# VH-VL binders against q9vpl3: the designs that were tried, part 5

Target 1, 224 residues: q9vpl3
Amino acid sequence: RGKINIQRPKAPHYERARVVAVTQPKYPELPKAKSCFKTRAERTQQQQENPYNEIIAREVRNWLDHSRLVAFFHLSSITADDIFRVRVQLHKQNLHLKSYGSKIIEQAVKNTRYEAIVPLFHSNHCIVFSPDPEKTAALLRIVRRVPQMVLLGGIVEETMLSRNQLVAYAQMPGLHAVQAQLVQTLSQAPGHLIQQLQAHQNSFVQVLDVHAKNQMNEETPKST

## First folded at step 1 (VH-VL)

Design f13 (framework fv_fezakinumab)
Fold by ESMFold2-Fast, scan of step 1:
Structure f13 (fold): chain C 224 residues (1-224), chain A 120 residues (1-120), chain B 111 residues (1-111)
Amino acid sequence: as target 1 above (224 residues)
Amino acid sequence: QVQLVQSGAEVKKPGASVKVSCKASGYTFTGYYMHWVRQAPGQGLEWVGWINPNSGGTFYAQKFRGRVTMTRDTSISTAYMELSRLRSDDTAVYYCARDLSYWGDAFDIWGRGTLVTVSS
Amino acid sequence: QAVLTQPPSVSGAPGQRVTISCTGSSSNIGAGYDVHWYQQLPGTAPKLLIYGNSNRPSGVPDRFSGSKSGTSASLAITGLQAEDEADYYCQSYDSSLSGSVFGGGTQLTVL
């Protein structure tokens, strides 16, 4: 017996996630018979009020509130090993890769000025957070290595920036004051940027098409 | 077997444009970034830019912005680099190279190069 | 001018050890970006020799090794052979330029 015969302990840093059924449907506010006739909207509202989802949505709001850099990505199929290595490389630069369901993102940002980002998340996605906006260049360098991650846009110093504006911000080495001035200059009218996100990025296919075209236009100025 | 096959040598006059092709085989073309690197005769390596064959997204070195265009055709697994308004100092061997992805700009597979000569 | 600094030439006898340096700055190697090394035989395309500072692709002999410290990196070649006569290039990423950067190249001469 080289190995001791004690039970197989679960990993010390990991508890096996239990299958969570909807443990307590919120039906007691109505007579049982009437509860069977709830509309689709009422059922959707009850799902959004799931206590577990509110806890995670609160976590997302906390990340948004305490991060001076937030970047949004579309994520294509990628192996667990590859995403783990990306996560490790990002962590070395104080960049935190997180993935949340689209309903949780919607719940976190509803009734806030950032509600316009919701359409970016109706397909597979991930978000990178950092308290340090000077890490934007390091972030873009790392993710350019990962064809499965496509930059959609982000938030720097509470200001929503398009993909092109984030790339421009990343190319500016300098004092924080200079970078803050650049963010103001690039954003100009945040309302107009939000309107562009809503009007022109209403589907994933459209978002990818806009991203690809904008990237081509940024890199290849019209020949003169 | 993984291969990048480039188009043949070109001779152009100053002011003309050249379009170099790079056909990939033996791997998933859309799974790896493609870079372009040039080398003038007797000189070192100079990075030109990259294209993401999956999205069509591109990024060019500042020196070449306004003169270079990178495209791809996923139906034939081919990447293209077009350089316009050619000058004599654009004479170089142009290489396409596959990015190792995670290792960031590490080029594991290279084309054999396309010599572009710009002379009057 | 190349962004990364390499000696223009290095020489050694068969069986000896040589080291090729690659010196960067705070915007590239000093910022923590990985260093990669390429071997270019006369008339051929470059070949990846070392990636991610110290990793070897399959088919590269273990007598080639890489290291990185601070703003500099080094390629070490032990047991020199005549076939090692080539140009060697280091490469990294530069955050100020937002792009890949190469060293000027080092020509290795074997007796």
Scores: ipSAE 0.006, ipTM 0.456, lowest interface PAE 12.3, mean pLDDT 76

Design f14 (framework fv_fezakinumab)
Fold by ESMFold2-Fast, scan of step 1:
Structure f14 (fold): chain C 224 residues (1-224), chain A 119 residues (1-119), chain B 111 residues (1-111)
Amino acid sequence: as target 1 above (224 residues)
Amino acid sequence: QVQLVQSGAEVKKPGASVKVSCKASGYTFTGYYMHWVRQAPGQGLEWVGWINPNSGGTFYAQKFRGRVTMTRDTSISTAYMELSRLRSDDTAVYYCARAPLEYSWFDPWGRGTLVTVSS
Amino acid sequence: QAVLTQPPSVSGAPGQRVTISCTGSSSNIGAGYDVHWYQQLPGTAPKLLIYGNSNRPSGVPDRFSGSKSGTSASLAITGLQAEDEADYYCQSYDSSLSGSVFGGGTQLTVL
């Protein structure tokens, strides 16, 4: 099923650190006298899973499975204070901004229908999760004021959407049936969708320049 | 069908401790926060705290810090709230309620556990 | 003492419109936190009626609507029916208390 709904919300960043610390497996230390020497070839062939990566990857899978709205962003350099303010604004709207390493994202989505998104995370990125798809309009309104965050696309009601499709979804009236119909109608094959998402990512410099010019010319804020 | 089933009514003397259970079914237990809310007879709702069943992380209202402990057992999808050093003004119906995150709404609610504290 | 202020009671006749107010401060509703509403029938647990200021869960009639402006929120009930007789509570988050907060509750009487 893998249904994106509100059954597994993301913990705050400080809570994630606590979870990793608390859930880290305690392995008994073997005495050196009982350790066998192995050849470098044998050591090279052996692989040990990193419990930390698996715990965080499981967290990402839970977010993907239980969020009805997932939005992918390219993230340019931003100060800790600025991103904290954005995170607070998003959190008030039940929107959860998360950042994960590309290796962890890859581990989380391999063997799932979402594995095609891995190329989006080869550079600086962040993801916003929410159990409430009606918050898409609020999300876009908030990030419009954050030039460091460039929308690449997202997932709404388990359907992968390009940037343009997500923007169209945000403009829909609040009727669930109409929104569900639009999401189904706008659904795309992962390969085609990824091409569109990567195109948007590759043009972010131009987007940022236009955004900067708009901010410099803006006399009063615009709210829609 | 999502259900939260709470333990039965308790009668305690002042100074004792009470432990209320809340068994979840019909959803992924570790996917939602569990909040505890109490209601004294004829009074309004008062938030006690939350537990994240996935991490075991907890946060309590200042009024209850030092007296309340929230735990969970993921193997049986059950959350617990223990309130110690009971006073007569702790007499209330204690509800567990599911929430998508710590600053969010509560749906569903358990039917409540009446805790009576009297000498 | 409740953190959010509601009128203690409200009344109306069948078919009428009633509105229940919920007044907060700069640390909760005024800080931009969403308002949620609960209906509590006598002898029962509260039931979610409105979440995120204005959204209805499945099974809640469209006669119930919510709104929010500044430091206050309102629950409107149109086409009042006898089964609407209950206690209504608003809820939000308060940044100064770092926790969820409730209104004092409003008892709705259908005359």
Scores: ipSAE 0.000, ipTM 0.417, lowest interface PAE 18.2, mean pLDDT 76

Design f15 (framework fv_fezakinumab)
Fold by ESMFold2-Fast, scan of step 1:
Structure f15 (fold): chain C 224 residues (1-224), chain A 119 residues (1-119), chain B 111 residues (1-111)
Amino acid sequence: as target 1 above (224 residues)
Amino acid sequence: QVQLVQSGAEVKKPGASVKVSCKASGYTFTGYYMHWVRQAPGQGLEWVGWINPNSGGTFYAQKFRGRVTMTRDTSISTAYMELSRLRSDDTAVYYCATDFYGSGELDYWGRGTLVTVSS
Amino acid sequence: QAVLTQPPSVSGAPGQRVTISCTGSSSNIGAGYDVHWYQQLPGTAPKLLIYGNSNRPSGVPDRFSGSKSGTSASLAITGLQAEDEADYYCQSYDSSLSGSVFGGGTQLTVL
């Protein structure tokens, strides 16, 4: 196909370029929206609604709507090369690692069933999307080897699951009916689901404390 | 071929310090974490800590914090573990072992350095 | 005071099957972290035997296999041979300790 002009291995060079292209938002040039005669409250509200943020929020909603697997992670400090290697490994399994600002995620999920995820994104974070829920096991195998990515929870077949529930789902036989039953039992108690998300948020704070201590140790200066 | 060559056996008195070296060859030294694991005579494996040779960053098991220091010299692909204020219960074989970044498995091991602490 | 629990010893006759268990908790194996297995022959350094729960490195016979379920993992050895007589250790990662953790080790005796 002639897309490679340099004699380098296609996979590494092509994959890096493709990952960069996939992670960059596409912005059409739009005329500036102006308001001259709105009330102060209306003007303030409209000024808080950035058109580019809405475009990215629509991208997030599109990912949520077309993904049968969504996993949420806290993302600690990680080098560009390391995150690139993780993205490549995930992409080979049709798993798509995305990072969005907390306000964009809030804008994307407000007035939807997914609004409860917003508190998970008050710190540095990333999300993995896939149209294939059977890739949950592959996802967990890959990210368990990345200490900078801490699983917070996710959504499988439109059902919110805690970290432990995602791990349980990944360990189930490939029979869809059995997996669907597990998901259904989890969704039968809305109070339980909310408690699981809150417990996971508390675990997240606990993990952040442990991670901060780990990073402080790792950053110990070399002996003089 | 991947090789980890460790320094020779050491005999130290209580209160002294020991510095064990681990020279790596056959792979990209800065690409993989280096772990240190010890084994007292007739006992099991005990994790001491790791160093990221790329950054020089370290993480130590709580039991050894304040007594262990891990360093590296990238110009000679060598990692070091220094243990201070030695006690008789520090008598052990000390191993270095590689860990692919973020994987957690210890895929290549040195032959070990026996450190004996006795008066 | 090993973090992961293994039986201290197991035994079997040549040609038989043995299984070595490794029991963890919700902060390590139960949290979904991979389990790795090491073989230590008398007087030698440990050797990676199984990584990522069930994968074999080059040079490890297919008689060795690993599995993981819930908070536990197991190493299975089929067709036991005299040279399999060694100590076996499981290893995982513990999120509460933010570090690698080992089992106490299992001594395999080939009768």
Scores: ipSAE 0.000, ipTM 0.407, lowest interface PAE 17.2, mean pLDDT 75

Design f16 (framework fv_fezakinumab)
Fold by ESMFold2-Fast, scan of step 1:
Structure f16 (fold): chain C 224 residues (1-224), chain A 119 residues (1-119), chain B 111 residues (1-111)
Amino acid sequence: as target 1 above (224 residues)
Amino acid sequence: QVQLVQSGAEVKKPGASVKVSCKASGYTFTGYYMHWVRQAPGQGLEWVGWINPNSGGTFYAQKFRGRVTMTRDTSISTAYMELSRLRSDDTAVYYCAREGYLDWYFDLWGRGTLVTVSS
Amino acid sequence: QAVLTQPPSVSGAPGQRVTISCTGSSSNIGAGYDVHWYQQLPGTAPKLLIYGNSNRPSGVPDRFSGSKSGTSASLAITGLQAEDEADYYCQSYDSSLSGSVFGGGTQLTVL
């Protein structure tokens, strides 16, 4: 039929992600970063047409295309020890925390159904990938103890969901038919989905503004 | 259903150019990188380069830079490889191959296009 | 010359076990990049046999297996059959070349 590609099963993706996470020479340095945003992708951001950007963007697309659960987060300043503990807890649940530059994300999703997510990555961000959408509840339980990570939205079964829709999905264990209908409803109306993402983006900006005010003497949402 | 169909054999004179086509069907053409690999008679496989059908971005092996150009036409799901200033040692079967999701492996191959360069 | 080193030939009798080695360097296999294997029957295009060091695509018999250690990888074929007679190529990614690299190929003869 052509819709199903049996040459790329979920299990090989998980095994590859685990091997990469364990054997990466830069793995010990990523948890030490005060932000999960700092990756190899950032080193090449100044060269928009750099061939290395294409290679990293391809990695992002492979993660997006093969993961049944993708969650987007704003990431505030966090200690190396804290992010390391979060990565370890997530990995035990088959959840893979990754960081990529905004230009790489734009390049990866350009001309795809996910192009609408680009505005979510204007500030510091990180992404959690998993082949298992049932892990959404586990993901939310872990990140609730990490105030530096703010959920923006995500993708479940190839359907973009707002923050509130992801939370609702996580609260429906064992109700497969209802969960499937929620996902299908969103995928049938691309215009409605874009409106939902824009509304969430505006709400997120307000949250960041309030947070910045409460931090006293800090202006985190602003460029420059 | 999922396949790559390549253009027919070509015979060219030294100094000419050849353009090989590779038509994809049965999958989302813009969702996968396309690579080109050649094999001279009785020799092994040699990687030529890749094209991202979504962006049109390309990258070529050092040996072929300045002589190879990869393009695509998304309206007909077809990738192209043009090799110029042909030499006798360019005689080879040229394959297009689809890159796998998770790494640089090639999970789908065209049947190959024989390019013969002779005087 | 090929970037990855394979023996030019290997042979075995039906039912035996054979292994094909693939040796790289610090910029490819030694850097942690995965190794993939292809089978090429005479007159045909290569076919993916193993990807990601040890994974089999649908339709590949379990008597084919792959492994990787340090700067080298190996393809093992158990219960050798006449139809396994083919050329076998290893492939990986090389960071210094920023591209795909192949082994020189190994011709398997079933006697």
Scores: ipSAE 0.000, ipTM 0.417, lowest interface PAE 18.2, mean pLDDT 76

Design f17 (framework fv_fezakinumab)
Fold by ESMFold2-Fast, scan of step 1:
Structure f17 (fold): chain C 224 residues (1-224), chain A 119 residues (1-119), chain B 111 residues (1-111)
Amino acid sequence: as target 1 above (224 residues)
Amino acid sequence: QVQLVQSGAEVKKPGASVKVSCKASGYTFTGYYMHWVRQAPGQGLEWVGWINPNSGGTFYAQKFRGRVTMTRDTSISTAYMELSRLRSDDTAVYYCARGTPFYEYMDVWGRGTLVTVSS
Amino acid sequence: QAVLTQPPSVSGAPGQRVTISCTGSSSNIGAGYDVHWYQQLPGTAPKLLIYGNSNRPSGVPDRFSGSKSGTSASLAITGLQAEDEADYYCQSYDSSLSGSVFGGGTQLTVL
């Protein structure tokens, strides 16, 4: 015969439904003796109330509050030695590579305009912070050379930008006023941008392909 | 042992396409860029492009855009370079070479594949 | 033409010091990108000789050294030996081209 969908059981006839409702044994919830695995919900609630998580969430909030450039990356498997080399090169440009758990990030950005970034961190990730938005071009040049890091998007001058918008910002000359106006122009439709950032979570392979195809744009900022 | 093993020599007519393979072993294939570099007889090294095996992303030197396609198959740790609309001046030894993360120096090279284009 | 400029040839006597220059521009070496050097013996694939301006891979003799200053880099070979007779190529990254760039190559002749 055909396949059976377990999630859609056949509804009993009216009389049978009544008999089943009356005679069906009601098992009390099994006393919690031992759970082999904690549910994600229990784990999440426990972590959100952990004093350690609140301390780290405050650190994340401080980085967000004091950074005029924040970039989000997917991070593939990378050796400790290689990531250390990346951190050294980034640090020379006043760029600070940090990694935080998704639950801590959610706690840090809850009830802020940046709450939409949470879905970006469902997989392996890292964040780069800088007080200097003019370092966006330097950031993109450095990470282009790291195959394990894939740009997802970011925040410049407190404005959420997609990957393509960050690339556009990086291509601007070192004119602060012009760069600020570009950020304002690129942020004209925040609803669409938020939707695009959330879509990247589901179509990560497509994001990687688009990123790869646009790689030359990230490395061609006109500086002079 | 880190090795890059390339396919054998090819002879093609002008206008044809050639596809060279490069099988990697002894390292994590997706952790490094794979570069393609060619060398015409008696000439210097000419960079063709690279592929990121992790993402499948590619970048080609301007001279080859529209004629070169780089692909990879992560299940067999193999990279491919296909060059189309071949001309006699495409006659060269084509090398694959592993590019290190960040610095992109090429620390391991294949032995090269001679592609001869003649009518 | 090659993006990085090298002299087409250089020569030296056994035991002497030779230097091979590699000249770039503001979009590559001048932008702070590292310079790497390769040695190619006749009929063989290139071999990494120097990476990151001045580092030697395992198996490369100490008599090979590299340096970088401004828009240029140099490969120095001391105690020149007959087996050093080869072609030498510099390589860097170019931000305007978003890719690797090579020098034109230098043929080293040991007299």
Scores: ipSAE 0.007, ipTM 0.490, lowest interface PAE 9.7, mean pLDDT 78

Design f18 (framework fv_fezakinumab)
Fold by OpenDDE, second read of step 2:
Structure f18 (fold): chain C 224 residues (1-224), chain A 123 residues (1-123), chain B 111 residues (1-111)
Amino acid sequence: as target 1 above (224 residues)
Amino acid sequence: QVQLVQSGAEVKKPGASVKVSCKASGYTFTDYYMHWVRQAPGQGLEWVGWINPNSGDTFYAQKFRGRVTMTRDTSISTAYMELSRLRSDDTAVYYCAREYYDSSGYEDAFDIWGRGTLVTVSS
Amino acid sequence: QAVLTQPPSVSGAPGQRVTISCTGSSSNIGAGYDVHWYQQLPGTAPKLLIYGNSNRPSGVPDRFSGSKSGTSASLAITGLQAEDEADYYCQSYDSSLSGYVFGGGTQLTVL
């Protein structure tokens, strides 16, 4: 009589195994306690799927698309009161100060011509929008009063400008001034041309007159 | 005491360049914009430009663009204004002036002035 | 020519009230930019007298006052003293020029 190895019970007969398999109480898998701690990945995914973020991203894109002047600023330890003051000053000049989260900006500019601005938004930042590129000088004047606002760069007439380039742009004469100068220059050109043309004609006539006089003098026979 | 000390009088010929210095003391040099203003003899005040001593950024009046260069040395709290291609009409007293900063947001005023540097351009 | 217009001269007797006007345009004072005033004594650098339209720096007597309305600003001096004889300049910012602008200056004579 083979020693019943209590440690390795013989597999039950096939039929018994089937009955045992069917009669085994299916203990409901204890709902894996969804760890209330959504993994960073899950949180990030949920944030990405937030319809509200999409709306804001659209807004950002709309601002970018309709602005001829966009300036990016880093904010260093600025108070809400200071921001409000600057906002009011900017608003008086039809400059719009906005602040958006980095993720929203990323979402807004993804696969767009503005994608290059994403690296500028690693910290506290704000954006100033304007439909008028001529307001660049005004913008810089206002923000210089706020040392906490550091200009990083901007977009003017769909062109990305560095900080230095934006400052240089602000120092350029306005379009109207340049146009006026151009008109003045162009208005002077015809006068100069006329003078030059007349000068050549006059010179030519003088040369001809001299030649004619010389010929006349040669034809006058010395009446001996 | 807050003060701006400017370099001495200069006499230059037309076409030359002049560099005027302004040394700041009694305050943090990099915390305030520095402006330059000139005054021709018997005439009014004329703004030349400003420099941000912290960043080195500059902004010049249109009239002086291409001829003026403002710089600073933060190590010695000194601002410089260089004017090139001098003309007789550039004869003036040149002032450096600190821009006033008030916590209330009032700016654009100049609260501290140097004594001025006379630059004479004479053939 | 100065962008801001001031009378070339003003005079008053000791103890009187005098007013110096500063007239700008829609691109400077009228655009909402603040007006500042400077006093310049003969042979000296300008001194800030009024900032932000009506504020007095420390050390400036209360007999000096500034106001702004529309495209113009005004400096009033009450109780005129002999020591007030100086040139006075208004200053603002002009958006069209993208720069700071001064008045032509007013010579105040105390009679």
Scores: ipSAE 0.021, ipTM 0.604, lowest interface PAE 4.1, mean pLDDT 84
Fold by ESMFold2-Fast, scan of step 1:
Formats: sequence, structure tokens, C-alpha cells
Structure f18 (fold): chain C 224 residues (1-224), chain A 123 residues (1-123), chain B 111 residues (1-111)
Amino acid sequence: as target 1 above (224 residues)
Amino acid sequence: QVQLVQSGAEVKKPGASVKVSCKASGYTFTDYYMHWVRQAPGQGLEWVGWINPNSGDTFYAQKFRGRVTMTRDTSISTAYMELSRLRSDDTAVYYCAREYYDSSGYEDAFDIWGRGTLVTVSS
Amino acid sequence: QAVLTQPPSVSGAPGQRVTISCTGSSSNIGAGYDVHWYQQLPGTAPKLLIYGNSNRPSGVPDRFSGSKSGTSASLAITGLQAEDEADYYCQSYDSSLSGYVFGGGTQLTVL
């Protein structure tokens, strides 16, 4: 089995099987199918497409489509041992560190809602994918220990976020905690809040009374 | 109870090899990286290397590369550190230690330590 | 050869506040790596005292606190007690060494 497969994708085998099944002919057809006319230039453009780049670009699209958290980083000079260690730490949190050439990323996101990310990849870069957006906090805490990885921004739940917005998102409680917080806030109407403040005052007075009684019974006062 | 139990003290001659064991209990052995740290008598702590008990992957401090080998046996939750071509300055207490995780992930800190194994190298 | 620099000793009277410094460089603490602190009583294994610059494990009194700024970190002990007499080590990660690094250790004496 070897070492941890950090680059194990969720859906590429499924995508390949689906393509094969769809494209497999059942019987040879007679040449009655209408052929569309293409100019020589259009045919040459189609023939010049690198099939290997398209396969890798399709993998990138699968990662983007199946990840609810995508974070983009600029990558400075880092040793192979250091980046491997970071990959291992990320993998334990279901965070998958990937590196792709800028040409492949451009091909993958061209004519998609993600096309705006292309300028981020003109320099040395890496991307972290996860199906779990709750892992944003774990991601940022791991990466703050790797100064060679500089956060540029990301995508959370199909929404593009800046660096600062991602940091803010990481500090937010999960959906259940946010709901609990909102319920708690909504239950604090002005009349109820006044009663709570009065209860706090009464509790504080009781604590002071108990403390004074304990000092009288347990401690001897300091001499003048 | 989370615990790391190390093998007993060893006395070796220069040029020999020593193999120290560290048996984990009270947690899932394969979930936490295991580190080895040594301390010469009256001196400070020195990191030797780590092993990932899940994969068997290892990484060693530059000073020990070529002389140290870390292995593990998942069936008995035990990690091993073997140090070869021993010198008198390898005399130290050798600790195994578990890398700490909290809710935010890996902290790179060592939260559970073995009691240490004294390795004495003398002629 | 300790990579992180600590004072070799520090002393204080019971009830006082003492601080132990840990100075690194741009490849470790200055690079943003967290600092962890260990307490070692004579004849015992080290015990994790502070992790992630300022977090306390369960069972560590709140009179122990950690901080980090630039290339340095500090461990503060308030309300000093006799049982605090021990060796204290800081630890971080160093990117140029691709490994974990310790301070030289600080012997705390309670007067």
C-alpha cells in the first residue's frame, strides 16, 4: 500500500466509468448521421488539444465540484520533506493539498463560474480541497505554522471569499452553534434583559454576603 | 488511561546497536505520531525523529540519519527506535512521546511521554 | 547545541511572578511556528505545560501562561510555589532543519 495517498480523489474513477459507459457504441451505425461542417481552422484547434491536459483538468473540476471548501495559496520555496509533512497533517483533517500547473487550472475553469481564480495561479501555488467547510479553522491553524504557504483566498459553499473573509469564517461557530447563539440572542428582549440584569445584581449581592459571612467565620481580620 | 511504557535500561559498548521499545495503551495507536527525544545526563532535550504508526513513514533529525531506524508493530501497539554504531556521547535517557492533537488539529507538542530508557555507552 | 535560547536559570520568592524567555530566529518562532513549554521535575519525564503558544492542558493551573511575539516567546508563572521548582523547556519547529527544536532549558529556583 505504501505511504498515505494524500492525492486520492473522491470521484475520478466514477467520472471515468461514466464517460466510458456513455461513449461505448452498441452497434455500428450506418453513415446517415448528420455531420456538422467545421472549418479547417476549427478542426486544427480540436486536433491540437492535449488529451492528457484535459484528463487532469477534468480531475481539477471534480475536486472543485465535490469540495465545499477550497483554499488557494501562494507557495514560496519549501523543502520536499516540509511540504510532505504538511500534506500528512492536512490529510488527517480530510484536507487535500494539490498542485497543478497554471495551464491546467486555466483549462479546467475556463467558461465556468470559477474562471475568476485564474490570476491567482500565475505564480507558484497550491490548493487545499475538503468536502467539509467546518475544517476551515483546522486548515488555517495548520497553515499558520507554514510561512511558505500564503493564503490568497478561497471558495466556501460556492462563494468566493478573500483572505480576511476566510479568516472570519474560520472563527464562526458551526451551523448548529450559530442557531443556538441566535436563539439565545432573540430570547433577550428588553424586559427580559432588565430582569436578567436585576438577577445578576441580586446574585452578586448574595455572593458578597456569603463571602463576608465566610470571612467572619473562617478568617481573622488584619490588625490595624 | 493513556500510557507509554518503555523497555528497561541498556548498557552497550561503543560500536554496538541498541533497540528501545515503547508500548502504547489507552488510545488508538495509529491516530498519533510518535516522536523520540533524548536527554544526555545533566543536559537538555534533543529531538531524534518521528514515526507515523499508521503508514510506517519516518523522518529523522539530520544528526542521526544513517544511524537511527524507527519501526512499529501495530498488532501490539509498539514503536521501536534502533540506534547503531553507538558512541560514548550517545549515553542518554531516550523518551518516546506522543504528538498532541486538539480540536484545531495537530499542535506539534508532545503531551504523553514514556518514563524514558537509560542507554549507557561505555567501554 | 540548543537552537532556541533560554536563560540557564531564574529565581523568585513564593508568591512572586517570574518569566522565562525563549528566543528563536526567522526559521522557527519568527517564521510563525508555535511555541510549546514543558516542565521537568528531577528524575521524571517532561510534562506538557503550555501548547500552541498560550493553551493549557487539563490539570495545569491558570497561574502558568504563555505568550509569543516576533522571534521570541515567554512563559509566565504567577503566585510562585515551591513545587514549581523544576527545569523548563521551550520547543518549536524549525523550517531550515525540517525538525523539532528545543531551548537549552531554564532551572527555576524557588527561594
Scores: ipSAE 0.006, ipTM 0.474, lowest interface PAE 9.8, mean pLDDT 76

Design f19 (framework fv_fezakinumab)
Fold by ESMFold2-Fast, scan of step 1:
Structure f19 (fold): chain C 224 residues (1-224), chain A 120 residues (1-120), chain B 111 residues (1-111)
Amino acid sequence: as target 1 above (224 residues)
Amino acid sequence: QVQLVQSGAEVKKPGASVKVSCKASGYTFTDYYMHWVRQAPGQGLEWVGWINPNSGDTFYAQKFRGRVTMTRDTSISTAYMELSRLRSDDTAVYYCARDSEYDFWGMDVWGRGTLVTVSS
Amino acid sequence: QAVLTQPPSVSGAPGQRVTISCTGSSSNIGAGYDVHWYQQLPGTAPKLLIYGNSNRPSGVPDRFSGSKSGTSASLAITGLQAEDEADYYCQSYDSSLSGYVFGGGTQLTVL
């Protein structure tokens, strides 16, 4: 029943147009001649500060702020029908699969504690959000059926976890002592976490790409 | 409760076509693929194909391509399977089955089946 | 022939253990696709018995268990009862066919 009308605390679509209308700067458009006096860096800065991108970035920040479970995935080629099936299964467990452009994610997490995740999003990616950290085990059960989605790591209760740590957390839900130990480990070596996630991603991508192509050969129309 | 209610038994002559219906209730019809599986008398289960009720996309087992067509009507939560150019060896119970809620590669809820008899 | 291979029949006495095998290939079970099992009582539609290799839906007794190794899967029934007399089908997905595949079925007779 809630599939189409999913209520998320800070992601209501109905106010977007009104908020944009109210917050849009009331100034005339710059003449083309004026734009010619700007440096490349200034033009790039203006592109990144697009009001539309800022609205989506706020949406991402709201998901991060109101989700106690966030999982990061590399996403190999997958059909719209297959990803829809995955979304439905995840939604049954109050798990919300989202995809955002890397620039939007960078803008959303800039100057926040989440800034370290940016390198994970240079290739195809998706993120799963949930307000319920007890759903980590359900998430992993569902995703193991989807070879195109490769778990990179996540955030549980404000704690950055590697793939292995997230798997371990799923086996021991509700153990705050374990989380405290993981926090200490991650605080000492954030580079190690990113490095481990990238290595795991690269190892699986090639195998899963071959597997996915084999699985989908007959279902996709052959085009020359 | 989740239910799949199928149309009644049919008797057809060789060369005719048959259209079987499957009405879903107790869940969101467009959220799950619908499979069709047949079983000839005294034989095993044979997968015919699936339809995505949301998009209308279909995929059929190679054996049935060119003879089977699957459609749906979302306004009445009903899926259809039409098999044409019927032969005597098409005599079977035809089941509709919902793509599994538990996983991605199985079926969880089955209709009670529609007997299709092809005879002279 | 079915794509997955099952013995055509298996039999046991009440209280005994029986095992039904399901043999596939590298394009289905060997490719990592899960195996599901269905029980079909005479004159009824198939019922989901085991999903995802080894999980039981609500209402299925713990006497039924599933396992998967390599290109094969097995259904084990312990404490065999007269009510278990039925046809059993394994089912998986095949990447080369891009389709769902069934075993030929195994008729379980309780002696």
Scores: ipSAE 0.007, ipTM 0.464, lowest interface PAE 9.0, mean pLDDT 77

